Miniprotein binders against q96jn8r1131to1294. Designs and how they scored, part 138

Target 1, 164 residues: q96jn8r1131to1294
Amino acid sequence: TLEFLENHGKNILLSNGNRTATRVASYNQGIVVINQPLVPQLLVQVRIDFLNRQWTSSLVLGVITCAPERLNFPASACALKRAAWLLRGRGVFHNGLKICEKFGPNLDTCPEGTILGLRLDSSGGLHLHVNGVDQGVAVPDVPQPCHALVDLYGQCEQVTIVNP
Key: E = the ipSAE of ESMFold2; O = the ipSAE of OpenDDE; V2 = 0.75 times the mean of E and O plus 0.25 times the DockQ between their complexes.

## First folded at step 12 (miniprotein)

Design U44 (at its last look DockQ between E and O 0.97; V2 from the best seeds 0.76)
Fold by OpenDDE base, look of step 12:
Structure U44 (fold): chain B 164 residues (1-164), chain A 93 residues (1-93)
Amino acid sequence: as target 1 above (164 residues)
Amino acid sequence: SDAFRLFFEARQIIERGGDPEEALKKAKEAFELFIKEGNLEFAAFTAVVIVELLKKLGKDPEEIKKWIEIAIELAEKAGNKWLVELARKLEKE
């Protein structure tokens, strides 16, 4: 069963069998990691449940290749400087550096109800799915094992893991 | 869910400096729905929010005490140490 790990940002409250993450304070400290590593053909999806539009930025989505159970989470995913591939806005980032300027839809403007998915293909390519539609390869070769990461940042106050 | 909608509405009222009585009403409604849904984590946390609102409003100490106890009990039932700690801090304020 896909769940968020108990090791998470300090402003996160888990519920619904650890399938729902809610940021209950401030605008940051909202990183969560999904328990099962990504394997080829496994589609992991989260739904944006609630947005607070007073902020400009929204959630960050990506993967980490370090052990998530012992990770000391920074205040935001953007501060991860190792073992991290992240999607923010329309950009793709590796260890804090932008490696792609424009990819897929702008995550900062995804409305409530949007379902975002991550999937590894057989070649190690990381795919982004939006509402069930494959947006293509965001990262061409991701080391394995890796875990899906969601940063409930800014506007994004709640997400839920959903089945494909 | 309706419970979460009410919960976030209550929070927004609080954050905007709105009417705490309205926030309290929504929080209590959210609490009841969370209980019905079996969402112990958010039932407990909403109870914490209710306590804070009651204190802000200068409500009856006995009611405040009641909700603190509810918060602690539900937090313990949920097995969430963070919630338990939050709830227990309410007694010291």
Scores: ipSAE 0.749, ipTM 0.898, lowest interface PAE 0.7, mean pLDDT 95
Fold by ESMFold2, look of step 12:
Structure U44 (fold): chain B 164 residues (1-164), chain A 93 residues (1-93)
Amino acid sequence: as target 1 above (164 residues)
Amino acid sequence: SDAFRLFFEARQIIERGGDPEEALKKAKEAFELFIKEGNLEFAAFTAVVIVELLKKLGKDPEEIKKWIEIAIELAEKAGNKWLVELARKLEKE
């Protein structure tokens, strides 16, 4: 089954058989990675469990295409300058460069209980799902293998892996 | 879970400089629920938060010592090196 990888941001405490990630300090250092690479038939889903509305920015969602076991995670996913494709707010970023101004909903406004999903299509396109609804292709032709990444940033204090 | 809701409610009170007695009550309730659920990681971490609140409130040093021992024991049982280090730092105060 899907779990968060033991190598993660230093403000994360894993629980629930490594299926729940909680940021226990500050507003950053909250990067977690799913322990299995994405394959076309795999839908990786997380539920937003707890938000702190004090902050205006929220979680970042995306993929990394380098080996996650060797990565020394930065304080924020947006500091990943290699092998990263990220959804942040309304934008899509590749290695820190915004490549799409507006895709899908604004992640900064998703409420508690929102289920966010990532999957690859048969062409290697990365799809975002929101509460089971496919938002379309966020990133065409993502290199494989890649791993799903969540940065519990700002508002986002806890997420849990859920079954599709 | 109700344990996590109480835990975050206590954390929000602490972060905003609210009533530490109210935060302590919520943290103790969260602790009991984390124990019941078998969530050793968060039982240990919540015990650390309880120690910090007891110190802030100037509570009985013997009560504080007992909670430090609880935090260390649970952190060791969870097998989490970071939690063990965090809990042991409470002794060195």
Scores: ipSAE 0.624, ipTM 0.845, lowest interface PAE 1.3, mean pLDDT 91
ESMFold2 (binder alone), look of step 12: mean pLDDT 86; pTM 0.859

Design U45 (at its last look DockQ between E and O 0.96; V2 from the best seeds 0.79)
Fold by ESMFold2, look of step 12:
Structure U45 (fold): chain B 164 residues (1-164), chain A 93 residues (1-93)
Amino acid sequence: as target 1 above (164 residues)
Amino acid sequence: SDAFRLFFEARRIIERGGDPEEALKKAKEAFELFIKEGNLEFAAFTAVVIVELLKKLGKDPEEIKKWIEIAIELAEKAGNKYLVELARKLEKE
């Protein structure tokens, strides 16, 4: 089954058979990665369990195209300057540069209970799903292998992997 | 879950510099619920938070020692190396 990888941000505590990630301190250092690369038939879904609305920004969702097992994670996923494709707010970012101003819903306003999904199509297109509904292609040609990443940033205090 | 709600409420009090007695009360309630749920990871982590709050409040050293032992035992039962190291650090301090 899908689990969060044991290599993760330093403010994360894993529980529930490594299917739940909780940020237990501060507002950052909350990067987690799914333990299997994306393949076209694999839909990775996480539910937002707890938010702290004191913060303005919320979770970042995306992929990395380098091996995650021994990465030194930065404080924030947006500091990844290579091998990273990220959804933040309404924007899409590649290696720290915004490449799309408006894609899908605003991640900063998603409520608790929202289920966010990532999958790769056969052409290498990265799709976002929101509560089971495909939002289309966020990134048209992501190199494989790639790995799903969640950054429990700001508002986002807990996410849980859920079955599609 | 009610356990996590109480845990985050205690954490928010700590982060805003609020009343450590209020945070301690919520952390103890969260601990009991985590035990009931069988969530050993968060029972252990919450016990660590309780120790830190007891030290800040200048509580009885024997109560602090008891909670340190609880944190270590639960961390070992959870099999989580990070939690074991975290809990044992409390014993050295």
Scores: ipSAE 0.666, ipTM 0.865, lowest interface PAE 1.3, mean pLDDT 91
Fold by OpenDDE base, look of step 12:
Structure U45 (fold): chain B 164 residues (1-164), chain A 93 residues (1-93)
Amino acid sequence: as target 1 above (164 residues)
Amino acid sequence: SDAFRLFFEARRIIERGGDPEEALKKAKEAFELFIKEGNLEFAAFTAVVIVELLKKLGKDPEEIKKWIEIAIELAEKAGNKYLVELARKLEKE
């Protein structure tokens, strides 16, 4: 069963069998990691449940290749400087450096109800799915094992893991 | 869910420095719905929020005590040690 790990940002409260993450304070400290590592052909999806539009930035989505159970989470995913591939806005980032300027839809403008998915293909390519539609390869070769990461940042106040 | 909508509305009122009575009303409504939904984590946390609002409003100490106890009980039922600790801290304030 896909769940968020108990090791998470300090402003997160888990519920619904650890399938729902809610940021209950401030605008940051909202990183969560999904328990099961990504394997080829497994589609992991989260739904944006609630947004607070007073902020400009929204959730960050990506993967980490370090052990998530012992990770000391920074205040935001953007501060991860190792073992991290992240999607923010329309950009793709590796260890804090932008490696792609424009990819897929702008995550900062995805409305409530949007379902975001991550999937590894047989070649190690990381795919982004938006509402069930494959947006293509965001990262061409991701080391395995890796875990899906969601940063409930800024606007994003709640996400829920959903089945494909 | 409607429970979360109410919860976030209450939170936003608090954050914007709005009417704490209105926030309290919404929080209590959210609490009831969380209970009905079986969401013990957020029932417990909402109880914590209610306690904080009651204290802010200078409400009856007995009511405050009641809600603290509710928060602790629900947190324990949820098996969430963080929430238990959070609720226990309310007794010392």
Scores: ipSAE 0.809, ipTM 0.919, lowest interface PAE 0.6, mean pLDDT 95
ESMFold2 (binder alone), look of step 12: mean pLDDT 87; pTM 0.868

Design U46 (at its last look DockQ between E and O 0.97; V2 from the best seeds 0.81)
Fold by ESMFold2, look of step 12:
Structure U46 (fold): chain B 164 residues (1-164), chain A 93 residues (1-93)
Amino acid sequence: as target 1 above (164 residues)
Amino acid sequence: SDAFRLFFEARRIIERGGDPEEALKKAKEAFELFIKEGNLEFAAFTAVVIVELLKKLGKDPEEIKKWIEIAIELAEKAGNKWIVELARKLEKE
């Protein structure tokens, strides 16, 4: 069963059998990680449940290759300087450096109800899915094992793991 | 859910510096719905929010004490030490 790990950002409260993550304070400290690594054919999906449009930026999603159970998470995923590949806005980032200017939709404009998915292909390519539609390869060669991450940043106040 | 909708509506009021009596009404409604759906963690956390609002409004210390005890009881039942700590900090202040 896919759940968010108990090791998470300081402002997160888990509920719904650890399938729902809610940021209950501030605009950051909202990193959550899925409790098992990505493998080919596994599609990890989250639904955006609640947004606060007062903020300009929204959620970040991606993967880390460090074992997540004991990581000390920074205030935001963008401060991850090692072993991290992130989708933010329309950009793709590796260890804090932008490596692609435009990929997929602008995450800062995705409305409530949007279902975002992460999947590895057999070559280690990281795919983004949006509302069930494969957006293609965001990162071509992610090392395995890797772990799906969501940062409930800014606008994003709640996400829920959903089945494909 | 309706419970989360009301919870976030109360949070919006607090965040914008709106009427704390309106925020309190919505937080109490969210609390009752979280209890009904068995979401003990959010019932407990919402009780903490209610305590903060009651303190801001200068309400009866006995009512504040009752809500602190509610928050602690529910948080312990849910196994959430962080919420217990939040409620106990409010008790000291």
Scores: ipSAE 0.715, ipTM 0.880, lowest interface PAE 1.2, mean pLDDT 92
Fold by OpenDDE base, look of step 12:
Structure U46 (fold): chain B 164 residues (1-164), chain A 93 residues (1-93)
Amino acid sequence: as target 1 above (164 residues)
Amino acid sequence: SDAFRLFFEARRIIERGGDPEEALKKAKEAFELFIKEGNLEFAAFTAVVIVELLKKLGKDPEEIKKWIEIAIELAEKAGNKWIVELARKLEKE
């Protein structure tokens, strides 16, 4: 089953069989990683459960290609400088560098209840899904194995892994 | 979840420097619902929040002690060492 790993940001409390991640302090230190690596045709989805609109930025979604079990998480995903492909706002980032200016909907404005998904296609392309709708390829060739990463940052206070 | 709604409302009150009595009320309500839902992790953590609020309000030491014990017990049942540690720290204060 899909779960968040026990290795996570220090402000995260896991619940619901490790399927729900909640940031219980501050605005950062909220990185979580899903246990199973992404494989082609596997759709991994999380639902935004709670938002605090006092902040401007929201969750970051992406993948890492390093071993997640022993990763020392920085305070925010944007500080990852290796083995990371991230979706933030409308941008796509690789190791901290913006590689795409506008992709899909603005993650900073997604409301509660939004379901965000990641899926690898047969060519290694990473797709973003929003409420079940394929938004296209965010990253054309992602190294495998890779793990889905969620940074509960700023507005985002809780997410839950949901089945397709 | 209504439990989480109450939990976050309590936290927001605290963060905004609102009425700690109101926060306490909501936290206690959240606690009860977490228990009913079988969410031991958040029941335990909410108990920690309750302890902090009780201390802030200068409430009865016996009540504080009670909630610390609840927090520890639930955290241990949940297998969450972090919450146990938090509760133990509060116990030493």
Scores: ipSAE 0.807, ipTM 0.916, lowest interface PAE 0.6, mean pLDDT 95
ESMFold2 (binder alone), look of step 12: mean pLDDT 88; pTM 0.882

Design U47 (at its last look DockQ between E and O 0.97; V2 from the best seeds 0.00; counts 0 for: pae E 2.0 > 1.5)
Fold by ESMFold2, look of step 12:
Structure U47 (fold): chain B 164 residues (1-164), chain A 93 residues (1-93)
Amino acid sequence: as target 1 above (164 residues)
Amino acid sequence: SDAFRLFFEARRIIERGGDPEEALKKAKEAFELFIKEGNLEWAAFTAVVIVELLKKLGKDPEEIKKWIEIAIELAEKAGNKWLVELARKLEKE
């Protein structure tokens, strides 16, 4: 079953059978990773449960292509300088470099209850889903294996894995 | 849920350096709702936060001891080993 990995950011409390991640302090140290690699036809979905709108930036969503079980996570996903493909705000980032200025909705404005999904297509393209609606290919050819990552940054206080 | 909203309200008061008595009130209300919901993991973690606030406020050591015992019991019942370790650290401080 899909769960968040035990290896996660320092400010995360996992609960609900490791399907719910909560940032319990500060605004960062909130990286979590899904325990199974993405494969074609696997849709990983998380629901935004709680936000603090006093922050301007919100969660980061994406994939890492290195083994996550022993990785020392930085304070924020934007500090991942290798093996990372991230959706932040409206931008797409690879290893700290913005490679697309505008893709899909602005993640910083997604309300509580939004369901965000990641899947690979048959060619290795990474798709974002928002409330069941495919936003298209964010990253055209992601190396495999890769794992879905969520950074409960700023506004984002809690997310829960939901069934695809 | 309402329990989580109260918990996060208490946390925001703590983080902004606000009134710890107000934070404690919110945390205790969240605790009661988590108990009512059967959410033992979050009741246990909220009890840990309550202990930290009681210590900061210089409250009665017997009240603090009671809340430490509550946190440990709930964490053990929930079967969350990280929470058990966290709660037991409160005994040793």
Scores: ipSAE 0.565, ipTM 0.836, lowest interface PAE 2.0, mean pLDDT 91
Fold by OpenDDE base, look of step 12:
Structure U47 (fold): chain B 164 residues (1-164), chain A 93 residues (1-93)
Amino acid sequence: as target 1 above (164 residues)
Amino acid sequence: SDAFRLFFEARRIIERGGDPEEALKKAKEAFELFIKEGNLEWAAFTAVVIVELLKKLGKDPEEIKKWIEIAIELAEKAGNKWLVELARKLEKE
């Protein structure tokens, strides 16, 4: 069963069998990681449940290739400088460096109810799904094993893991 | 759900330094809805927030005690050890 690990940002409250993550304080310290590593053809999805529009930025979505259980999470995913591939806004980032300027929809403007998914293809390409629609390969070759990461940042106050 | 909306509204009031009475009202409403939805974890956590608001407002110690007990009970029923610990800390403050 897919669920968020108990090792998470300090402002996160897990509920619903650890399938729902809520940032209950401030605008940051909201990183969560899904327990099972991504494997080819597995679609992992989260739904944006609640947004606070007083902020400009929103959630960050991506993967990490380090051991998540022992990771000391920074205040934001942007501070991850190793083993991280992240989608922020419309950009794709690797270890803090932008490797793609425009990819898929702008995550900062995705409304409540949006379902965001990550999937590895057979060649190691990381795909973004939006409301079930494959947006293409965000990262062409992701090391395995890797774990899906969500940073409940800024606007994003709650997400829930949902089945395809 | 509407319960979460109310909860977050209450939280926003608190964070912005708004009227704690209004926050309390919304938190209590959220609590009731969480109970109706069978969401014991969030009912428990909301109860914790209610306790904090009651303390801030200098409300009746007996009411505060009541809500602490509610928080503990619901947290235990939900099987959330973290929430139980959080609620029990309120007794010592």
Scores: ipSAE 0.526, ipTM 0.811, lowest interface PAE 1.0, mean pLDDT 94
ESMFold2 (binder alone), look of step 12: mean pLDDT 87; pTM 0.874

Design U48 (at its last look DockQ between E and O 0.79; V2 from the best seeds 0.00; counts 0 for: pae E 3.3 > 1.5)
Fold by ESMFold2, look of step 12:
Order: C-alpha cells, then structure tokens, then sequence
Structure U48 (fold): chain B 164 residues (1-164), chain A 93 residues (1-93)
C-alpha cells in the first residue's frame, strides 16, 4: 500500500499508518516521499488537510529519481539540485532551475481539502491532477524509476495519502 | 479532526507569544481526543507541548513530572524513536 517513507524531513511526524504527514515545527524540513515508484497505472494522490495562511508560499509537489530510502534531504525541496522535478506555485523546476513559468493552477492558493495527484503517462510524461482533473503534462519525460515527493512547506502543515 | 484543530489552535497561540493558559487548555483538550482516537504519536507529541507550557506557566513540579512520564510512555508505545528522544529530553528540565 502507499505510505510515506520513514526517511523524511526532520520536522515531519508520520501518523495514520504512515499515510499522514504533519510538519510539527518551523516552516521547512518537511520533505516526504511516497514509498512506491510511479508507474503509468499508479495515481498518487494527497489531500491538503491543514494550512496556515500566515505564510505566503505553500507545498511543493514533484518527483525524485534517486533512491529515497537513505537520501539526506535538504531543508526545502528547492535546494534539491539533482534528480528532481518540482511543481512550485505555478512553475515547474528541474534541479532548482525554473523550466516552465506557468503550468496548471497556483499551488500556493489551493485550499484545505484539495486533492493533488501525480502520475506518469505511457510516454513517461508527468501529469498533475487537481481534484481529479488532469492538468496535462508538467514534465515530458521523467527518468524511471522515480518517486513522488511532497514538501510540506510554509502554509502546508498536513497532507494525507488518499486512494483515487 | 477536532483533535488536530485544537492542536493547531494551541500551536498558533504559542507561535504568536499569546496566552499560555489558553494554549494549555486547548492542548489538554487535543490530548484527550488524540487518546480517544488512538493516535499515539500525536498524543505523545501533544504531551510534550503540555510540559513546555506547564514549565512556562511555573506550574507545580509534580504535575510537570507526571506529564513528562505520560509523554515518555506514549512515545515508547508509539514506537517512534524521535518522539522517545524528544520526550526524554524533558527530564533535563
């Protein structure tokens, strides 16, 4: 079954059979990774459970292509300079560099209850889903294997893995 | 859930430097709900927060000691090494 890995950011406390991740301190150190690699038939979905609107920025969503079990995570996903494709705000980033100015909705404005999904298509394209609606291809050819990543940054204090 | 709502209400009071008595009340309510839900991880973490608030308020050392023991016991039952270390640090008060 889909769970968050025990290897995660230092400010994360896992609960609910490792299906819920909560940032319990500060605004960062909140990176979590899904325990199964993405495959074309797998839709990984998380629900935003709790936000603190005091912060301007919110969660980052994306994938990493290195083995996550023993990876040393930085304080925030934006500091991942290798093997990372990230969705932040409206932008798409590869290894810390913005490669698309606007893709899909602004993640910084998603309310509590929003369900965000990631999947690969048959060509290895990475798709974002928002409340079940496919937003199209964010990244055209992600190397496999890759794992879904969520950074509970800023506004985002809790997410839960949900079934499609 | 109501437990997490109360937990975050207490947390926001603490972060703003607000009234620690109000934060303590909300944290204790959250703790009881986490116990009822069987959420041992957050029951333990909330007990740690309660200890920190009791110390800030200058409450009875015996009450503080009881909550430290509660935090340690729940952290051990949860099987979470980080929580056990966090709770054990409270003994250095």
Amino acid sequence: as target 1 above (164 residues)
Amino acid sequence: SDAFRLFYEARRIIERGGDPEEALKKAKEAFELFIKEGNLEFAAFTAVVIVELLKKLGKDPEEIKKWIEIAIELAEKAGNKWLVELARKLEKE
Scores: ipSAE 0.368, ipTM 0.761, lowest interface PAE 3.3, mean pLDDT 90
Fold by OpenDDE base, look of step 12:
Structure U48 (fold): chain B 164 residues (1-164), chain A 93 residues (1-93)
Amino acid sequence: as target 1 above (164 residues)
Amino acid sequence: SDAFRLFYEARRIIERGGDPEEALKKAKEAFELFIKEGNLEFAAFTAVVIVELLKKLGKDPEEIKKWIEIAIELAEKAGNKWLVELARKLEKE
C-alpha cells in the first residue's frame, strides 16, 4: 500500500492511513515522501485537495534517490542539493539547478482536484502524468531506487495519494 | 470529504478575520464528521482548533477543558506525538 512516510516536514499532519498529507502551519516545511520506491510502469499519483490562493507558488513534485527514512528535510524541496530531481512550476531541477525551462503544465497553476502522477518507464525515464495524461519524460535517466517526493509549498495545503 | 471542506471553511473564516462563531460551528461539524470517518488525526487537530476558537470567544472554561481533553485523547489514540504535544500546550495557555 502506498503511504507517506512518517519522516516528513514538521508542518505536515498525516491522515487517512498516511495517504493524506496536510500542511497545517506556515507556507513551508511541507515535504513528504511516498514509502514505496518507484518501479517501472507503476504509476504513482497524488491529488491536490486544497489550495490557498494567498500564495503564488505551489507544490513541488519529484523524486529522491537517497534513503528517505533518515533524511533531514529542509524547509523546502528547493534546498535539496543532492539526489533530487524536482518539478517546480514549469521547470525541471536537478540538485537545485534548472535542467529544463519548460516542461508540461505549470504546477503553480494546477487547480484543486488535479491528479499528478509519476511513472518510470523501462529505460529509466521519469514521466509526469496530469489527470491521467502522460506529459512526457521529465527526466531521461533516473537512478533507482528512487522515491516520489511532494513538497506541499505555498498554495498547496493538502494532497492525497490516489490509485490509478 | 465534507469533513475537510468544513474544516477548511472554518480555517478560511479564521484567516480572514470572519465571525469566530461561524468558524466554531463549522469546526464542530467537521469534528463530528472526522470522528464518523475514523480520521482521528484530524479529529484531534480540529479539537485543537475548537479550543482556540473557544478561548478567543471567551467561552466557558469547563467547555474549553473538555475539548482539550478530547484533543489529547484523540491524539494519543492516533499515535501522533506532534498532536499530543500540541494539545498539551493548550493546557498551559
Scores: ipSAE 0.426, ipTM 0.773, lowest interface PAE 1.1, mean pLDDT 94
ESMFold2 (binder alone), look of step 12: mean pLDDT 86; pTM 0.865

Design U49 (at its last look DockQ between E and O 0.97; V2 from the best seeds 0.85)
Fold by OpenDDE base, look of step 12:
Structure U49 (fold): chain B 164 residues (1-164), chain A 93 residues (1-93)
Amino acid sequence: as target 1 above (164 residues)
Amino acid sequence: SDAFRLFFEARRIIERNGDPEEALEKAKEAFELFIKEGNLEFAAFTAVVIVELLKKLGKDPEEIKKWIEIAIELAEKAGNKWLVELARKLEKE
């Protein structure tokens, strides 16, 4: 069963069998990691449940290749400087550096109810799915094992893991 | 979830320094729904929010004590150490 790990950002409260993550304070400290590593052809999806439009930025989605159980999470995913591939806004980032300017829809403007998915293909390419639609390869040749990461940042106050 | 909608409405009121009585009403309603839904984590946390609001409003110490106990009990039932610690801190404030 896909769940968020108990090791998470300080402002996160897990519920619903650890399938729902809610940021219950401030605008940051909201990183969560899904327990099972991504394997080829497995689609992992989260739904944006609640947004606070007071803020301009929204959730960050990506993967980490370090051991998540013992990771000391920074206040935001943007502060991850190793073993991290992240989707923020329309950009793709590796260890804090932008490697792609425009990819897929702008995550900062995804409305509530949007379902975001990550999937590895047989070649190690990381795909973004939006509402079930494959947006293409965001990151080629991602090291394995890797774990899906969600940063409930800014607008994003709650997400839930959903089955395909 | 209607419970979460109410919960976040309460939070919005608090964050905007709105009417704490209104926030309290929303929080209490959210609490009841979380209980009905079996969401012990958020029932417990909402109880914490209720305590904070009651303290802010200068309400009856006995009512405050009651809600602290509820928060602790639910947190323990949920098995969430973070919530238990959070609820226990309310006793010392």
Scores: ipSAE 0.802, ipTM 0.916, lowest interface PAE 0.6, mean pLDDT 95
Fold by ESMFold2, look of step 12:
Structure U49 (fold): chain B 164 residues (1-164), chain A 93 residues (1-93)
Amino acid sequence: as target 1 above (164 residues)
Amino acid sequence: SDAFRLFFEARRIIERNGDPEEALEKAKEAFELFIKEGNLEFAAFTAVVIVELLKKLGKDPEEIKKWIEIAIELAEKAGNKWLVELARKLEKE
């Protein structure tokens, strides 16, 4: 079963059998990681449950390729300088460098109830799904194993893992 | 859920320095729903928020002490070390 790892950002409180992550303070320290690596047959989906629209930026979504169980997470996913591919706003970032200016929707405008999905295709391409609709390949060749990551940043205060 | 809706409503009031009695009412309602759902983590955390609001309102020390004990008991039952530390800090104040 898919759960968020117990190793997570300092401002996260897990609940609902570790399937719900809530940021209970501030605007950052909200990194969570899915407990199983992505494989081509696995679609990891999270629903945005609660937003605070007083912040400008929202969640970051992506993958990491280093072992997450003992990793020391930074305050924000954007500070990950190794082994990270991230979707932020409309951009795609690798290790802090923007590699694509526009991909998919703007994550900063996704409303509550949006279901965001990540999966790998058979070629190692990372796909984003939005409310069940495949947005295409964000990153063409992600090393495996990798784990899905969500940073409950700014606007985003709660997400829940949902089954396909 | 309705529990989290009430929890976040209380949080917004607190963050904006709104009416702490209104925040307390919402937090107590959220607490009852978290208990009914078996959400021990958020029942414990919400009890901590209730203690902070009761202190801000200058409520009866006996009531505050009872809520501190509730927060500690629920945090221990949840098995969450961070929540236990958070709740025990309330005893020192």
Scores: ipSAE 0.814, ipTM 0.922, lowest interface PAE 0.8, mean pLDDT 93
ESMFold2 (binder alone), look of step 12: mean pLDDT 87; pTM 0.869

